# VHH binders against q8kes1: the designs that were tried, part 19

Target 1, 126 residues: q8kes1
Amino acid sequence: MNLKVKGARDVFEYMKGRIPDETKEHLFVLFLSTKNQILRHETITIGTLTASLIHPREIFKAAIRESAHSIILVHNHPSGDVQPSNADKQVTSILKKAGDLLQIELLDHVIVGNNDWFSFRDHALL
Key: E = the ipSAE of ESMFold2; O = the ipSAE of OpenDDE; V2 = 0.75 times the mean of E and O plus 0.25 times the DockQ between their complexes.

## First folded at step 12 (VHH; framework vhh_8emy_2)

Design y2 (at its last look DockQ between E and O 0.95; V2 from the best seeds 0.88)
Fold by ESMFold2, look of step 12:
Structure y2 (fold): chain B 126 residues (1-126), chain A 119 residues (1-119)
Amino acid sequence: as target 1 above (126 residues)
Amino acid sequence: QVQLQESGGGLVQPGSSLRLSCAASGFTFSDYHMHWVRQAPGKGPEWVSSINPSGSYTYYATSVEGRFSISRDNPSKTLYLQMNSLRPEDSAVYYCAKEWEYDTGTYSRGQGTQVTVSS
């Protein structure tokens, strides 16, 4: 039975215990069904989230392979500071446009830390 | 069930202040970011402000930054918005929101309180 996410807090809770090395920054993609159930997640890159390090082809190749209806991006900050950078905003905008074209919606981008998270969708950045 | 009840709206003159309140129940209030969104007639919803669970970080739309202040009182499960230097363009129904719901594609919000700033 797949876990359902209703909002960004559920994404934050899902990621607890699922980051292999919390001292390093990771980008994950959650692949979602039509009912917003997590089909699976995948580590896409290790390193800071910037436009130069993120290739839409790689993100959506994985999503297509998984037959995802929609996706959520997640990345962790080992520092616990969950504030998005300008580069995070740029990458999110690019991936939203790619998802719209491919009809695989980017539902949210959630930055996770130790005790907090930041949702792009909640803060009208997506 | 999640219940959000906004109050404190009214009709005021430009330059006035209002303090909005939101009483929350049916969920663990201290576990969530809380938000204010507003909607003027004939327009879509506009995000106004957010506050993290502990209250240690606050976020504002550029149109209200420096004039509005969000706060929360976790023991009383209450969210606040202090609105200073009100302008006619701030006129809207103001909604307290728990989070964006992926299933509905909108915020989980209350019924709202009307703020009207008349010149």
Scores: ipSAE 0.814, ipTM 0.896, lowest interface PAE 0.6, mean pLDDT 90
Fold by OpenDDE, look of step 12:
Structure y2 (fold): chain B 126 residues (1-126), chain A 119 residues (1-119)
Amino acid sequence: as target 1 above (126 residues)
Amino acid sequence: QVQLQESGGGLVQPGSSLRLSCAASGFTFSDYHMHWVRQAPGKGPEWVSSINPSGSYTYYATSVEGRFSISRDNPSKTLYLQMNSLRPEDSAVYYCAKEWEYDTGTYSRGQGTQVTVSS
């Protein structure tokens, strides 16, 4: 049975042990069912997160392929600090718009750090 | 079952202070971010403030930053909101919330406590 995520903490818990190299910034996408079960996750990029590295067409191509109802964006901060950068906000905005057009909701964006996380939903940024 | 019980609201004059409390039970309080949200009549829910599990990070809406202070006591499972320099526009029902829930599309919250700021 696929794991269900109820909120950002569940996403944080899911990501534990799933980041190959925590010294590098990883961008992941979780593909969710209508019941908010994780169908699968995919590594989008490794390295510094910038808007130029994000390709909505690739993310949502995968989302469509997986028949995802919604997606959650996740990336780690190697520094351990979970505060969102302007780049994080830009990426979120881009994917939010794309998701709205495709009717595949960007459900949340979760930043993972040292034993802590930051949810865009929890903080009214999404 | 998750239970959140807010208290401390009331009718106060502009410029006054209130301190809200939230008693939490039914979950591991110290493992979660906690939030305050408010809702005024005729308006949708508005995020007010958040605090991470350890209390090392606090977050505030622009409208309350510098006036409100969020804190928590994990041993007693209590969340606080110190509200200073209150304004009429702060009038709302204030809710303690565990997290934004994906299933419901809103914050898991208590019954709320009424805060009314009026001269």
Scores: ipSAE 0.913, ipTM 0.951, lowest interface PAE 0.5, mean pLDDT 95
ESMFold2 (binder alone), look of step 12: mean pLDDT 83; pTM 0.835

Design y3 (at its last look DockQ between E and O 0.94; V2 from the best seeds 0.86)
Fold by ESMFold2, look of step 12:
Structure y3 (fold): chain B 126 residues (1-126), chain A 119 residues (1-119)
Amino acid sequence: as target 1 above (126 residues)
Amino acid sequence: QVQLQESGGGLVQPGSSLRLSCAASGFTFSDYHMHWVRQAPGKGPEWVSSINPSRGYTYYATSVKGRFSISRDNPSKTLYLQMNSLRPEDSAVYYCAKEWEYDSGTYSRGQGTQVTVSS
Protein backbone atom coordinates (compact mmCIF):
# COMPACT_ATOMS: atom_id res chain seq x y z
CA MET B 1 0.00 0.00 0.00
CA ASN B 2 2.58 2.49 1.05
CA LEU B 3 5.58 2.96 -1.28
CA LYS B 4 9.00 2.30 0.27
CA VAL B 5 11.83 4.64 -0.73
CA LYS B 6 15.37 3.21 -0.70
CA GLY B 7 17.10 6.25 -2.14
CA ALA B 8 16.56 9.47 -4.04
CA ARG B 9 15.65 7.85 -7.37
CA ASP B 10 12.57 6.31 -5.71
CA VAL B 11 11.55 9.78 -4.48
CA PHE B 12 11.91 11.16 -8.02
CA GLU B 13 9.78 8.31 -9.41
CA TYR B 14 7.12 8.91 -6.74
CA MET B 15 6.79 12.57 -7.73
CA LYS B 16 6.04 11.80 -11.39
CA GLY B 17 2.50 12.96 -12.04
CA ARG B 18 2.14 14.44 -8.55
CA ILE B 19 3.22 18.03 -9.30
CA PRO B 20 0.02 19.93 -10.12
CA ASP B 21 1.59 22.74 -12.21
CA GLU B 22 5.15 22.05 -13.36
CA THR B 23 5.51 25.69 -14.51
CA LYS B 24 5.52 26.75 -10.84
CA GLU B 25 7.98 25.98 -8.10
CA HIS B 26 6.53 23.66 -5.39
CA LEU B 27 8.03 22.51 -2.12
CA PHE B 28 6.61 19.27 -0.69
CA VAL B 29 7.30 17.25 2.40
CA LEU B 30 7.04 13.44 2.48
CA PHE B 31 6.22 11.89 5.85
CA LEU B 32 7.91 8.51 6.36
CA SER B 33 7.36 5.49 8.60
CA THR B 34 10.14 3.67 10.49
CA LYS B 35 10.50 1.46 7.39
CA ASN B 36 10.89 4.45 5.03
CA GLN B 37 7.41 4.03 3.58
CA ILE B 38 5.68 7.19 2.40
CA LEU B 39 2.70 7.84 4.68
CA ARG B 40 1.62 10.86 2.66
CA HIS B 41 2.96 14.07 1.18
CA GLU B 42 1.93 17.67 1.72
CA THR B 43 2.53 20.86 -0.26
CA ILE B 44 4.42 23.44 1.81
CA THR B 45 4.73 26.33 -0.67
CA ILE B 46 3.96 27.21 -4.27
CA GLY B 47 6.07 29.92 -5.93
CA THR B 48 9.66 31.09 -5.64
CA LEU B 49 11.21 29.48 -2.61
CA THR B 50 12.51 31.76 0.16
CA ALA B 51 13.74 30.77 3.60
CA SER B 52 11.69 33.53 5.28
CA LEU B 53 8.42 31.82 4.27
CA ILE B 54 9.32 28.44 5.81
CA HIS B 55 7.66 27.77 9.17
CA PRO B 56 9.20 24.70 10.82
CA ARG B 57 6.45 24.53 13.47
CA GLU B 58 3.78 23.93 10.79
CA ILE B 59 5.83 21.26 9.03
CA PHE B 60 6.69 19.41 12.22
CA LYS B 61 3.16 19.81 13.60
CA ALA B 62 2.03 17.87 10.52
CA ALA B 63 4.86 15.34 10.96
CA ILE B 64 3.81 14.69 14.57
CA ARG B 65 0.12 14.41 13.53
CA GLU B 66 1.11 11.78 10.94
CA SER B 67 3.32 9.93 13.48
CA ALA B 68 6.19 10.32 11.01
CA HIS B 69 9.55 8.84 11.94
CA SER B 70 11.36 11.00 9.39
CA ILE B 71 10.73 13.41 6.51
CA ILE B 72 12.02 14.10 3.00
CA LEU B 73 11.76 17.47 1.25
CA VAL B 74 10.96 17.49 -2.46
CA HIS B 75 11.13 20.54 -4.65
CA ASN B 76 10.76 21.07 -8.39
CA HIS B 77 12.60 23.57 -10.57
CA PRO B 78 10.39 24.60 -13.52
CA SER B 79 13.54 25.33 -15.57
CA GLY B 80 14.48 21.65 -15.41
CA ASP B 81 17.88 22.57 -13.93
CA VAL B 82 18.14 20.57 -10.70
CA GLN B 83 21.14 22.35 -9.18
CA PRO B 84 20.31 23.71 -5.71
CA SER B 85 20.02 27.46 -5.16
CA ASN B 86 21.21 29.27 -2.05
CA ALA B 87 17.57 29.49 -0.95
CA ASP B 88 17.22 25.71 -1.34
CA LYS B 89 20.27 25.23 0.90
CA GLN B 90 18.99 27.70 3.51
CA VAL B 91 15.57 26.02 3.74
CA THR B 92 17.24 22.62 4.08
CA SER B 93 19.52 23.84 6.87
CA ILE B 94 16.61 25.31 8.85
CA LEU B 95 14.52 22.14 8.63
CA LYS B 96 17.53 19.91 9.36
CA LYS B 97 18.16 21.79 12.62
CA ALA B 98 14.48 21.65 13.63
CA GLY B 99 14.27 17.95 12.81
CA ASP B 100 17.39 17.20 14.85
CA LEU B 101 15.90 18.96 17.86
CA LEU B 102 12.58 17.09 17.55
CA GLN B 103 14.26 13.78 16.59
CA ILE B 104 12.26 13.60 13.36
CA GLU B 105 15.13 13.29 10.91
CA LEU B 106 15.30 15.11 7.58
CA LEU B 107 16.57 12.16 5.52
CA ASP B 108 17.03 14.03 2.25
CA HIS B 109 16.05 16.95 0.05
CA VAL B 110 15.42 15.93 -3.56
CA ILE B 111 15.12 18.49 -6.36
CA VAL B 112 13.26 17.24 -9.44
CA GLY B 113 13.18 18.53 -13.01
CA ASN B 114 13.42 17.41 -16.67
CA ASN B 115 13.78 13.63 -16.14
CA ASP B 116 16.54 14.27 -13.62
CA TRP B 117 16.95 14.81 -9.89
CA PHE B 118 19.46 16.10 -7.35
CA SER B 119 19.81 14.60 -3.88
CA PHE B 120 21.26 16.72 -1.08
CA ARG B 121 22.24 13.52 0.77
CA ASP B 122 24.04 12.01 -2.26
CA HIS B 123 26.08 15.24 -2.54
CA ALA B 124 26.84 15.53 1.19
CA LEU B 125 24.75 18.68 1.59
CA LEU B 126 22.98 16.97 4.50
CA GLN A 1 23.26 -7.85 -6.11
CA VAL A 2 24.94 -4.47 -6.67
CA GLN A 3 28.66 -4.81 -7.47
CA LEU A 4 31.08 -1.89 -7.73
CA GLN A 5 34.81 -2.50 -8.37
CA GLU A 6 37.21 0.44 -8.20
CA SER A 7 40.68 0.35 -9.76
CA GLY A 8 43.52 2.59 -10.90
CA GLY A 9 44.86 3.78 -7.55
CA GLY A 10 48.53 3.89 -6.66
CA LEU A 11 51.46 5.80 -5.21
CA VAL A 12 52.32 9.01 -7.09
CA GLN A 13 54.24 12.24 -6.52
CA PRO A 14 52.60 15.64 -5.98
CA GLY A 15 51.52 17.25 -9.24
CA SER A 16 50.93 13.89 -10.93
CA SER A 17 47.78 12.63 -12.64
CA LEU A 18 45.88 9.40 -12.04
CA ARG A 19 42.72 7.92 -13.58
CA LEU A 20 40.34 5.82 -11.50
CA SER A 21 37.82 3.40 -12.97
CA CYS A 22 34.76 1.68 -11.50
CA ALA A 23 33.07 -1.34 -13.07
CA ALA A 24 29.39 -1.63 -12.15
CA SER A 25 26.94 -4.54 -12.29
CA GLY A 26 23.75 -5.82 -10.66
CA PHE A 27 21.65 -2.72 -11.36
CA THR A 28 20.60 -0.58 -14.34
CA PHE A 29 23.70 1.63 -14.42
CA SER A 30 22.21 4.18 -16.86
CA ASP A 31 19.28 4.89 -14.50
CA TYR A 32 21.37 6.27 -11.63
CA HIS A 33 23.61 9.16 -10.70
CA MET A 34 27.09 7.91 -9.88
CA HIS A 35 29.42 9.35 -7.25
CA TRP A 36 33.02 9.30 -6.03
CA VAL A 37 33.57 9.44 -2.26
CA ARG A 38 36.94 9.33 -0.48
CA GLN A 39 38.04 8.52 3.04
CA ALA A 40 41.42 9.22 4.64
CA PRO A 41 42.56 7.30 7.76
CA GLY A 42 40.88 8.57 10.92
CA LYS A 43 38.46 10.79 8.98
CA GLY A 44 34.86 10.48 7.90
CA PRO A 45 33.77 10.00 4.28
CA GLU A 46 34.12 13.02 1.99
CA TRP A 47 32.01 13.42 -1.14
CA VAL A 48 34.19 14.23 -4.17
CA SER A 49 32.15 14.27 -7.37
CA SER A 50 28.89 13.18 -9.02
CA ILE A 51 27.54 12.74 -12.56
CA ASN A 52 23.93 12.37 -13.68
CA PRO A 53 22.70 9.42 -15.81
CA SER A 54 22.96 11.30 -19.14
CA ARG A 55 26.50 12.69 -18.51
CA GLY A 56 25.10 16.20 -18.97
CA TYR A 57 25.67 17.49 -15.43
CA THR A 58 28.74 17.02 -13.25
CA TYR A 59 29.28 18.17 -9.66
CA TYR A 60 32.50 18.66 -7.68
CA ALA A 61 33.55 19.38 -4.13
CA THR A 62 35.26 22.76 -3.89
CA SER A 63 38.53 21.07 -2.85
CA VAL A 64 38.83 19.27 -6.22
CA LYS A 65 37.03 21.56 -8.68
CA GLY A 66 39.22 22.41 -11.65
CA ARG A 67 41.59 19.48 -10.96
CA PHE A 68 39.30 16.42 -11.12
CA SER A 69 36.98 15.36 -13.92
CA ILE A 70 34.22 12.74 -13.60
CA SER A 71 32.89 10.83 -16.61
CA ARG A 72 30.91 7.69 -17.40
CA ASP A 73 30.38 5.24 -20.24
CA ASN A 74 26.87 3.84 -19.97
CA PRO A 75 27.29 1.04 -22.57
CA SER A 76 30.28 -0.41 -20.69
CA LYS A 77 28.77 0.41 -17.23
CA THR A 78 31.96 2.17 -16.22
CA LEU A 79 32.54 5.30 -14.10
CA TYR A 80 35.80 7.30 -14.25
CA LEU A 81 37.61 9.95 -12.22
CA GLN A 82 40.50 11.81 -13.85
CA MET A 83 42.62 13.35 -11.09
CA ASN A 84 45.12 16.03 -12.13
CA SER A 85 47.53 18.17 -10.08
CA LEU A 86 47.38 15.72 -7.19
CA ARG A 87 48.29 16.94 -3.70
CA PRO A 88 49.22 15.06 -0.51
CA GLU A 89 45.81 15.98 0.96
CA ASP A 90 44.13 13.99 -1.86
CA SER A 91 45.55 10.77 -0.33
CA ALA A 92 42.64 8.49 0.59
CA VAL A 93 40.74 5.37 -0.31
CA TYR A 94 38.46 6.31 -3.22
CA TYR A 95 35.06 4.63 -3.55
CA CYS A 96 32.51 4.75 -6.32
CA ALA A 97 28.92 4.89 -5.10
CA LYS A 98 25.47 4.36 -6.57
CA GLU A 99 23.42 6.37 -4.02
CA TRP A 100 22.87 7.17 -0.37
CA GLU A 101 20.77 4.33 1.09
CA TYR A 102 18.09 5.62 3.45
CA ASP A 103 17.79 2.28 5.33
CA SER A 104 21.51 1.91 6.13
CA GLY A 105 22.37 5.61 6.39
CA THR A 106 25.43 5.24 4.15
CA TYR A 107 26.51 5.10 0.50
CA SER A 108 26.11 1.95 -1.58
CA ARG A 109 29.78 1.65 -2.58
CA GLY A 110 32.59 -0.69 -3.63
CA GLN A 111 35.72 -1.90 -1.83
CA GLY A 112 37.71 1.19 -2.81
CA THR A 113 41.11 1.87 -4.39
CA GLN A 114 44.01 3.49 -2.50
CA VAL A 115 45.50 6.75 -3.77
CA THR A 116 48.69 7.91 -2.05
CA VAL A 117 50.35 11.18 -2.98
CA SER A 118 53.80 11.59 -1.40
CA SER A 119 57.36 12.44 -2.17
Scores: ipSAE 0.784, ipTM 0.899, lowest interface PAE 0.7, mean pLDDT 91
Fold by OpenDDE, look of step 12:
Structure y3 (fold): chain B 126 residues (1-126), chain A 119 residues (1-119)
Amino acid sequence: as target 1 above (126 residues)
Amino acid sequence: QVQLQESGGGLVQPGSSLRLSCAASGFTFSDYHMHWVRQAPGKGPEWVSSINPSRGYTYYATSVKGRFSISRDNPSKTLYLQMNSLRPEDSAVYYCAKEWEYDSGTYSRGQGTQVTVSS
């Protein structure tokens, strides 16, 4: 049975223990069903998150492959600080546009830190 | 069942202050970010402020930054919004919200409290 995510807190809980190396920034994509159940997650990149390293083509190729209704972007901040950077906002904007075109909604972007998270949806950034 | 009940709204003059409260029940309050959102007539919901569970981070919309202050008391499961230097454009129904819900596509929120700023 696939886990359903109702909001960003559920995403945060899901990511607990699933980051291979918390000393490095990981970018993940959660693929969701029409019922917001996590079909699977995929590691997109490991290292510093920059807009140039994010390829919507690759993310949505995977989304299509998984027959995802929507996706949630997740990445951790090794510093523990969950405040979004300008790069985070830029990546979110790019993927939002791509998702809209493909009709695979970017449902949220969640930043995970030390016992805390930041949801772009919760803070009206998405 | 999740319950959020706002209070403290009213009719006030520009430049005045109000303090809103939200009583939360039906969930582990201390585990969630809490939010204030508002909706004015004819407009969509507008995010106002957020606070993380540990109260280490507070967030504000540009329109209220420097005037509003969000706080929480986890033991009493209460959320607060101190609103200073109120302006007519702050007039709206103010809602206490638990989080953005993916299923509904909106904030899980209470019934709201009316804030009217007018001369």
Scores: ipSAE 0.883, ipTM 0.932, lowest interface PAE 0.5, mean pLDDT 95
ESMFold2 (binder alone), look of step 12: mean pLDDT 82; pTM 0.836

Design y4 (at its last look DockQ between E and O 0.96; V2 from the best seeds 0.88)
Fold by ESMFold2, look of step 12:
Structure y4 (fold): chain B 126 residues (1-126), chain A 119 residues (1-119)
Amino acid sequence: as target 1 above (126 residues)
Amino acid sequence: QVQLQESGGGLVQPGSSLRLSCAASGFTFSDYHMHWVRQAPGKGPEWVSSINPHGSYTYYATSVKGRFSISRDNPSKTLYLQMNSLRPEDSAVYYCAREWEYDSGTYSRGQGTQVTVSS
């Protein structure tokens, strides 16, 4: 019933048609089962991403409520340029550390844009 | 099933150039980012370079930026790595990779091709 993600391309394909307003930046979290099936996704922020707007407590509270084994971050760039910003890297680092402590792994951060994506894991940024 | 076959490695002197190739099959090559990863003896895998599906964006590890150039030919399903100004520390097995696989916790990659830089 739930879509299994094997790698970042599957995450990119999952997000097609699931971004409410592509003209705005969104940060999503995908909650994954032990078999890397997407249990559901949740919008974390809308608007320009800054590390000060990210509250690990709320993300991991939701992950625990969902019984997630792991999570993936997804972030769209309305410009279509998928290069990670410093804010993207900072958010990723914060949530990676929190996930390691809670043993709810941050598997990847995937930036989606105009017909392309960027995976932090693929590029050794995780 | 993903199949990746690397070639073009060899033993060369410092300052030399080599061009690695990777033949891909078993997936829609033009739909994926492709990557080069290398592994020296006794070390973990090191990401080297990536290229997006269209080839409009290329990415490089700081240790190789300005010396290595990644490219792809989607009609022939082939990935390339042009390696210039080779150094002894570039010696490793070089792997062609499609993407990080979440289930296995590693890259989906071929068997690799050995590059040895020694004088």
Scores: ipSAE 0.801, ipTM 0.898, lowest interface PAE 0.8, mean pLDDT 92
Fold by OpenDDE, look of step 12:
Structure y4 (fold): chain B 126 residues (1-126), chain A 119 residues (1-119)
Amino acid sequence: as target 1 above (126 residues)
Amino acid sequence: QVQLQESGGGLVQPGSSLRLSCAASGFTFSDYHMHWVRQAPGKGPEWVSSINPHGSYTYYATSVKGRFSISRDNPSKTLYLQMNSLRPEDSAVYYCAREWEYDSGTYSRGQGTQVTVSS
């Protein structure tokens, strides 16, 4: 059985122990079924998150390949601070638009830090 | 079962203050972010404020920043919203919420408490 995520906390819990190097920023995409079950996750990039490094084409190519109903974007902040940057907001905006066009919803964007997280949905940023 | 019960609402004049409370049960309160959302007649739900599990971070909508203050007491499983300098546009049903639920596409929230600001 695939793990079901009900909210951002579940995403946070899922990511525990799944970040290869917490000293580096990792961008992940969770591919979800119609029942919000995690089909799989994929590492998109390792390093500084910038809008220019995010390719919606690649993310949604993978989403289509996985027959994902929706996706959740996840990345960690090595500093432990979960406050979203402008770059985080830009990436979210781009992927939201792309998802809307492709009818593969960007369900949430979750930032993972030290014993805390930030959900774009929870804070009305998505 | 998750239960959230809001209280403290009422009818007040502009410029006055109210303090809302939310009693939580049925889950580990200290493990979750908590939120206040409000809904005015004819309008959709509006996010108001959030607080992280440990209370080290608080978040506010632009419309309430500087006037409202969110806090929590984890031992008593209670969430608070101190509302100062109330305005007529703050009138709404105020809901305590645990998180945005992916299945329902909305906040898991209580029954709400009515806040009416009027001269």
Scores: ipSAE 0.901, ipTM 0.944, lowest interface PAE 0.5, mean pLDDT 95
ESMFold2 (binder alone), look of step 12: mean pLDDT 85; pTM 0.862

Design y5 (at its last look DockQ between E and O 0.95; V2 from the best seeds 0.89)
Fold by ESMFold2, look of step 12:
Structure y5 (fold): chain B 126 residues (1-126), chain A 119 residues (1-119)
Amino acid sequence: as target 1 above (126 residues)
Amino acid sequence: QVQLQESGGGLVQPGSSLRLSCAASGFTFSEYHMHWVRQAPGKGPEWVSSINPSGSYTYYATSVKGRFSISRDNPSKTLYLQMNSLRPEDSAVYYCAKEWEYDSGVYSRGQGTQVTVSS
């Protein structure tokens, strides 16, 4: 059955081997069940993340189709430096607000690097 | 199971220093970010500081940056918080935390240690 995520480290472990081209920045969404099991993930963008590339309607349309209870954002930094950029924070804020309105919670945003991760939730950015 | 035991709290005067310690067991300490979270009476939890698994990156809330220093010793499975220039606003129960638990919506944390800054 599908993997349950208990916290951000599980998200980091899940993403190992699931990033098609680690030399490029990717944004993914994980769709979660009511029990925080990963139903599936989907690539949202490839390339440097900017707030203007994010279309909440497409993300939440997919979430509704999947019957997701909640979502997690994941994105990789090819440099291995997992500190969030201002763009990362802006995208997170936009999707947090949209999720709150639709009652499909954004549980976390996890930035993954070579051997490290950064959780927005763990660091009180969510 | 996960066990986190904080120590080093106490009653001190403004401007004093304290060093908090946290003994960890029941998980692979070196594979997790570790966090300090505090809670004053009548307030919600406040994230204070974090440190990555290797100890190479540290993170601080704006309210404590420059005064507090987080560190870890992976061989002894111990997390530390050096708190300098303490203010009455720093008074709280301080918790050592492993990570935010998605199911419960709280940090996986210890019992806490009381820090009180007053005359």
Scores: ipSAE 0.830, ipTM 0.906, lowest interface PAE 0.6, mean pLDDT 92
Fold by OpenDDE, look of step 12:
Structure y5 (fold): chain B 126 residues (1-126), chain A 119 residues (1-119)
Amino acid sequence: as target 1 above (126 residues)
Amino acid sequence: QVQLQESGGGLVQPGSSLRLSCAASGFTFSEYHMHWVRQAPGKGPEWVSSINPSGSYTYYATSVKGRFSISRDNPSKTLYLQMNSLRPEDSAVYYCAKEWEYDSGVYSRGQGTQVTVSS
């Protein structure tokens, strides 16, 4: 049975042990069912997160392939600080718009750090 | 079962202070971010403030930043909101929330406590 995520904490818990190299910034996408079960996750990019590195068509191509109802964006901060950057906000905005057009909701964006996380949804940024 | 019980609301004059409390039970309080949200009549829910599990990070809406202060006591499983320099536009039902729930699309929250700021 696929793991269900109820909120950002569940996403944080899911990501524990799933980041190959925590010294590098990883961008992940979780593909969710209609019941918010994780169908699969995919590594999108490794390195500094910038808007130019994000390709909505690739993310949502994968989402469509997986028959995802919604997606959650996740990336780690090697510094451990979970505060969102402007780049994080830009990426979120781009994917939110794309998701809305495709009717595949960007459900949340979760930043993972040292034993802490930041949810865009929880903090009214999404 | 998750239980959140807000208290401390009331009718106060502009410029006054209130301190809200939230008693939490039914979950591991110290492992969750906690939030305050408010809802005024005729308006949708508005995020007010958040605090991370350890209390090392606090977050505030622009409208309350510098006036409100969120804190928590993990041993007693209590969340607080110190509200200073209250304004009429702060009038709302204030809710303590555990998290934004993906299923329901809303914050898991208590019954709320009424805050009314009026001269």
Scores: ipSAE 0.910, ipTM 0.949, lowest interface PAE 0.5, mean pLDDT 95
ESMFold2 (binder alone), look of step 12: mean pLDDT 85; pTM 0.861

Design y6 (at its last look DockQ between E and O 0.91; V2 from the best seeds 0.87)
Fold by ESMFold2, look of step 12:
Structure y6 (fold): chain B 126 residues (1-126), chain A 119 residues (1-119)
Amino acid sequence: as target 1 above (126 residues)
Amino acid sequence: QVQLQESGGGLVQPGSSLRLSCAASGFTFSDYHMHWVRQAPGKGPEWVSSINPSGSYTYYADSVKGRFSISRDNPSKTLYLQMNSLRPEDSAVYYCAKEWTYDSGTYSRGQGTQVTVSS
């Protein structure tokens, strides 16, 4: 889709209505153009997030196939509490390092909940 | 257009308190997280504190936890930072910020207010 994201609020708004089952934790990746337009998003995991479920090769293989310039991670917390967990931080660190090496930047990680979000970038965690 | 006007800075002694204010206009203030970011001479920007749209959640850098308190008044479109037990290390220009913008790679912020903590 041809939607431009300027900041984390736009990411939060994009995800409304795009989470199949809000009672479950989902991790998504958004693939972005050079102009920060969303090319598409992809579900990475469903269920409690752990670093062992993250396969950077598959994420960045998809990013290359989409001709993505950059990516954004998004996940929902069914509880509505948008504070990042240690697992959230670990996943972010892994994908940031991989993206830096491949020159496909991880622009942000946005946690979404009920009428709220948390941006890693806004809080200097990225 | 987005306008953010910080005020309340000054020169104070260590241990003093200051209250910063930020008047916001040109956007729906209650729809956004708001942030305080500071920049000391010769250093890059440092995130200080954030508050969610409703004001129900607040976030602080470790260096200011327990000393600083962020708040907002959505009807008056005003953001606040209460700074207690000020230290020389808190000396910086303090900016009110709406969000990090991916295109610019920085915060959307005002012109800042100078806080100087010196004996």
Scores: ipSAE 0.804, ipTM 0.896, lowest interface PAE 0.6, mean pLDDT 91
Fold by OpenDDE, look of step 12:
Structure y6 (fold): chain B 126 residues (1-126), chain A 119 residues (1-119)
Amino acid sequence: as target 1 above (126 residues)
Amino acid sequence: QVQLQESGGGLVQPGSSLRLSCAASGFTFSDYHMHWVRQAPGKGPEWVSSINPSGSYTYYADSVKGRFSISRDNPSKTLYLQMNSLRPEDSAVYYCAKEWTYDSGTYSRGQGTQVTVSS
């Protein structure tokens, strides 16, 4: 049975030990079933997160391949600070729109840091 | 089962202050972000404020920033919202909320407490 995520804390817990190098910013996508079970996660990029490096086509191609009902975007901040940047917000906005068009919901965007996290859903940014 | 019980609401004049409290039970309070949301008649729910598990980070909607202050006491499992310089537009039912739950597509929240700001 696949692990179910109920909220951002579960996403945070899931990501523990799954970031290969916490000194670098990693962008992940979790592919979820209709029951919010993690079907799979994929590393999208390693390095500084910018809107230009995010390709909705590739993310949702993978989502479709996995038959994902929804996706959660996750990335870590090497600094440990979980405050979203403008780039984070831009990426979220782009993927939200793409997800809406494809009817694959961007369920959340979670930033993970030093023993803390930030959920876009929790803070009314998504 | 998650239980959240708000208190401290009431009828006050503009410019006054209120302090809301929320008693939490049924989950590990100190492990979760906590939130205040409000809903005015005829309007949808509005996020007001959030606080991380340790209390080291607080977040506020632009509409309340500088006037409201969120805090928590993890040992007593209590969430607070200090509301200063209240305005009529702050009138709403205020809800204490646990993190956004993906299944429900909303916050897990209590029954709320009515705040009415009127001259």
Scores: ipSAE 0.899, ipTM 0.945, lowest interface PAE 0.5, mean pLDDT 95
ESMFold2 (binder alone), look of step 12: mean pLDDT 85; pTM 0.860

## First folded at step 13 (VHH; framework vhh_8emy_2)

Design a1 (at its last look DockQ between E and O 0.95; V2 from the best seeds 0.87)
Fold by ESMFold2, look of step 13:
Structure a1 (fold): chain B 126 residues (1-126), chain A 119 residues (1-119)
Amino acid sequence: as target 1 above (126 residues)
Amino acid sequence: QVQLQESGGGLVQPGSSLRLSCAASGFTFSDYHMHWVRQAPGKGPEWVSSINPSGSYTYYATSVKGRFSISRDNPSKTLYLQMNSLRPEDSAVYYCAKEWEYDSDTYSRGQGTQVTVSS
């Protein structure tokens, strides 16, 4: 019933057609079941990503309401260049720490762009 | 079924070069990032290098940057690692990997090829 993600490419494919305005930077969270099925996704921010826009309490409140076992972060770079920025790394670090404390794991952060993606987990940044 | 077969390892002296190869099958090779990871005896796995699907971006661990070069040939479904200026601390089993598998919490990888650098 729900789409299962086995790795970062599945996350990239899931996001195709699901970004409302690809000319703007969006950050999403995917809420996952114990079987890594996407329960739903939620838009966190629209516009240039900064750590000051991230409120872990709101993300994890939603994760608890969804009964999520784990989460994945996804955001797009309108430029198509999927290299992680310092802000991307900072946001990832904040949410990883919060997830570790709450035992709702941040499995990955996937940046999506023009027919490419970048997985933090694949590149040992998680 | 994903199948990755590493080759090209061996016993070499410090300062030598080796070229590792990885033959891939069971998935659309050109659709995925590819990775090299290594594991020395008694140590945990260490990410070494990655390359995106087109080959336009390459990534290296700081311990190998400037000495190792990753490349791919999508028509032949082959991944390469050129290792120059080898050091004893590069000794490990080297694995070719497709991606991190969320279910198994590890890389989807081959059986590995042994690289031993000693005098």
Scores: ipSAE 0.787, ipTM 0.887, lowest interface PAE 0.7, mean pLDDT 91
Fold by OpenDDE, look of step 13:
Structure a1 (fold): chain B 126 residues (1-126), chain A 119 residues (1-119)
Amino acid sequence: as target 1 above (126 residues)
Amino acid sequence: QVQLQESGGGLVQPGSSLRLSCAASGFTFSDYHMHWVRQAPGKGPEWVSSINPSGSYTYYATSVKGRFSISRDNPSKTLYLQMNSLRPEDSAVYYCAKEWEYDSDTYSRGQGTQVTVSS
């Protein structure tokens, strides 16, 4: 049975041990079922997160391929500081709009750091 | 079962202060971010403030920044909200919340405590 995520903490716990190199920023997408079970996750980019490097068409192409009901965006901050940057907010905004159009909801964006996380949903940024 | 019980609300004049408390049980309090959310009559829920598990990071809505202060005591499983320089627009039911729940599409929260700021 696939793991169900109830909130951002579950996302954080799921990501533990799944970041290949924590010294580098990784962007992941979790593909979720209608029951918020993780179908799979995919590494989108490795390196500095910028809006220009994120391609909604690729993310949602993968989402459609996986028959995902919704997605969660996850990325780590090598510094350990989980504060969202302006780039993080821009990427979130773009993917939110794309998800709305495709009816594949961006359920959350979770930043993971040094034994901490930041949820865009929890902080009313999504 | 998760339980959150807010207290400390009341009727106060503008410019006054209140301190809200939230007693938490039924989960590992120290493992979660905690939040304050408020809802005024005729309005939707508004996020107010958050604090990370260790208390090293605090977050505030623009409308309350500089006036409100969130804190927590993990041993007693208590969340606090110090509210200074209160304004009429701060009037609302204030809720203590554990996290946003994806299934219910809302915060896991208590019954709330009423805060009314009026001259």
Scores: ipSAE 0.910, ipTM 0.950, lowest interface PAE 0.5, mean pLDDT 95
ESMFold2 (binder alone), look of step 13: mean pLDDT 85; pTM 0.854

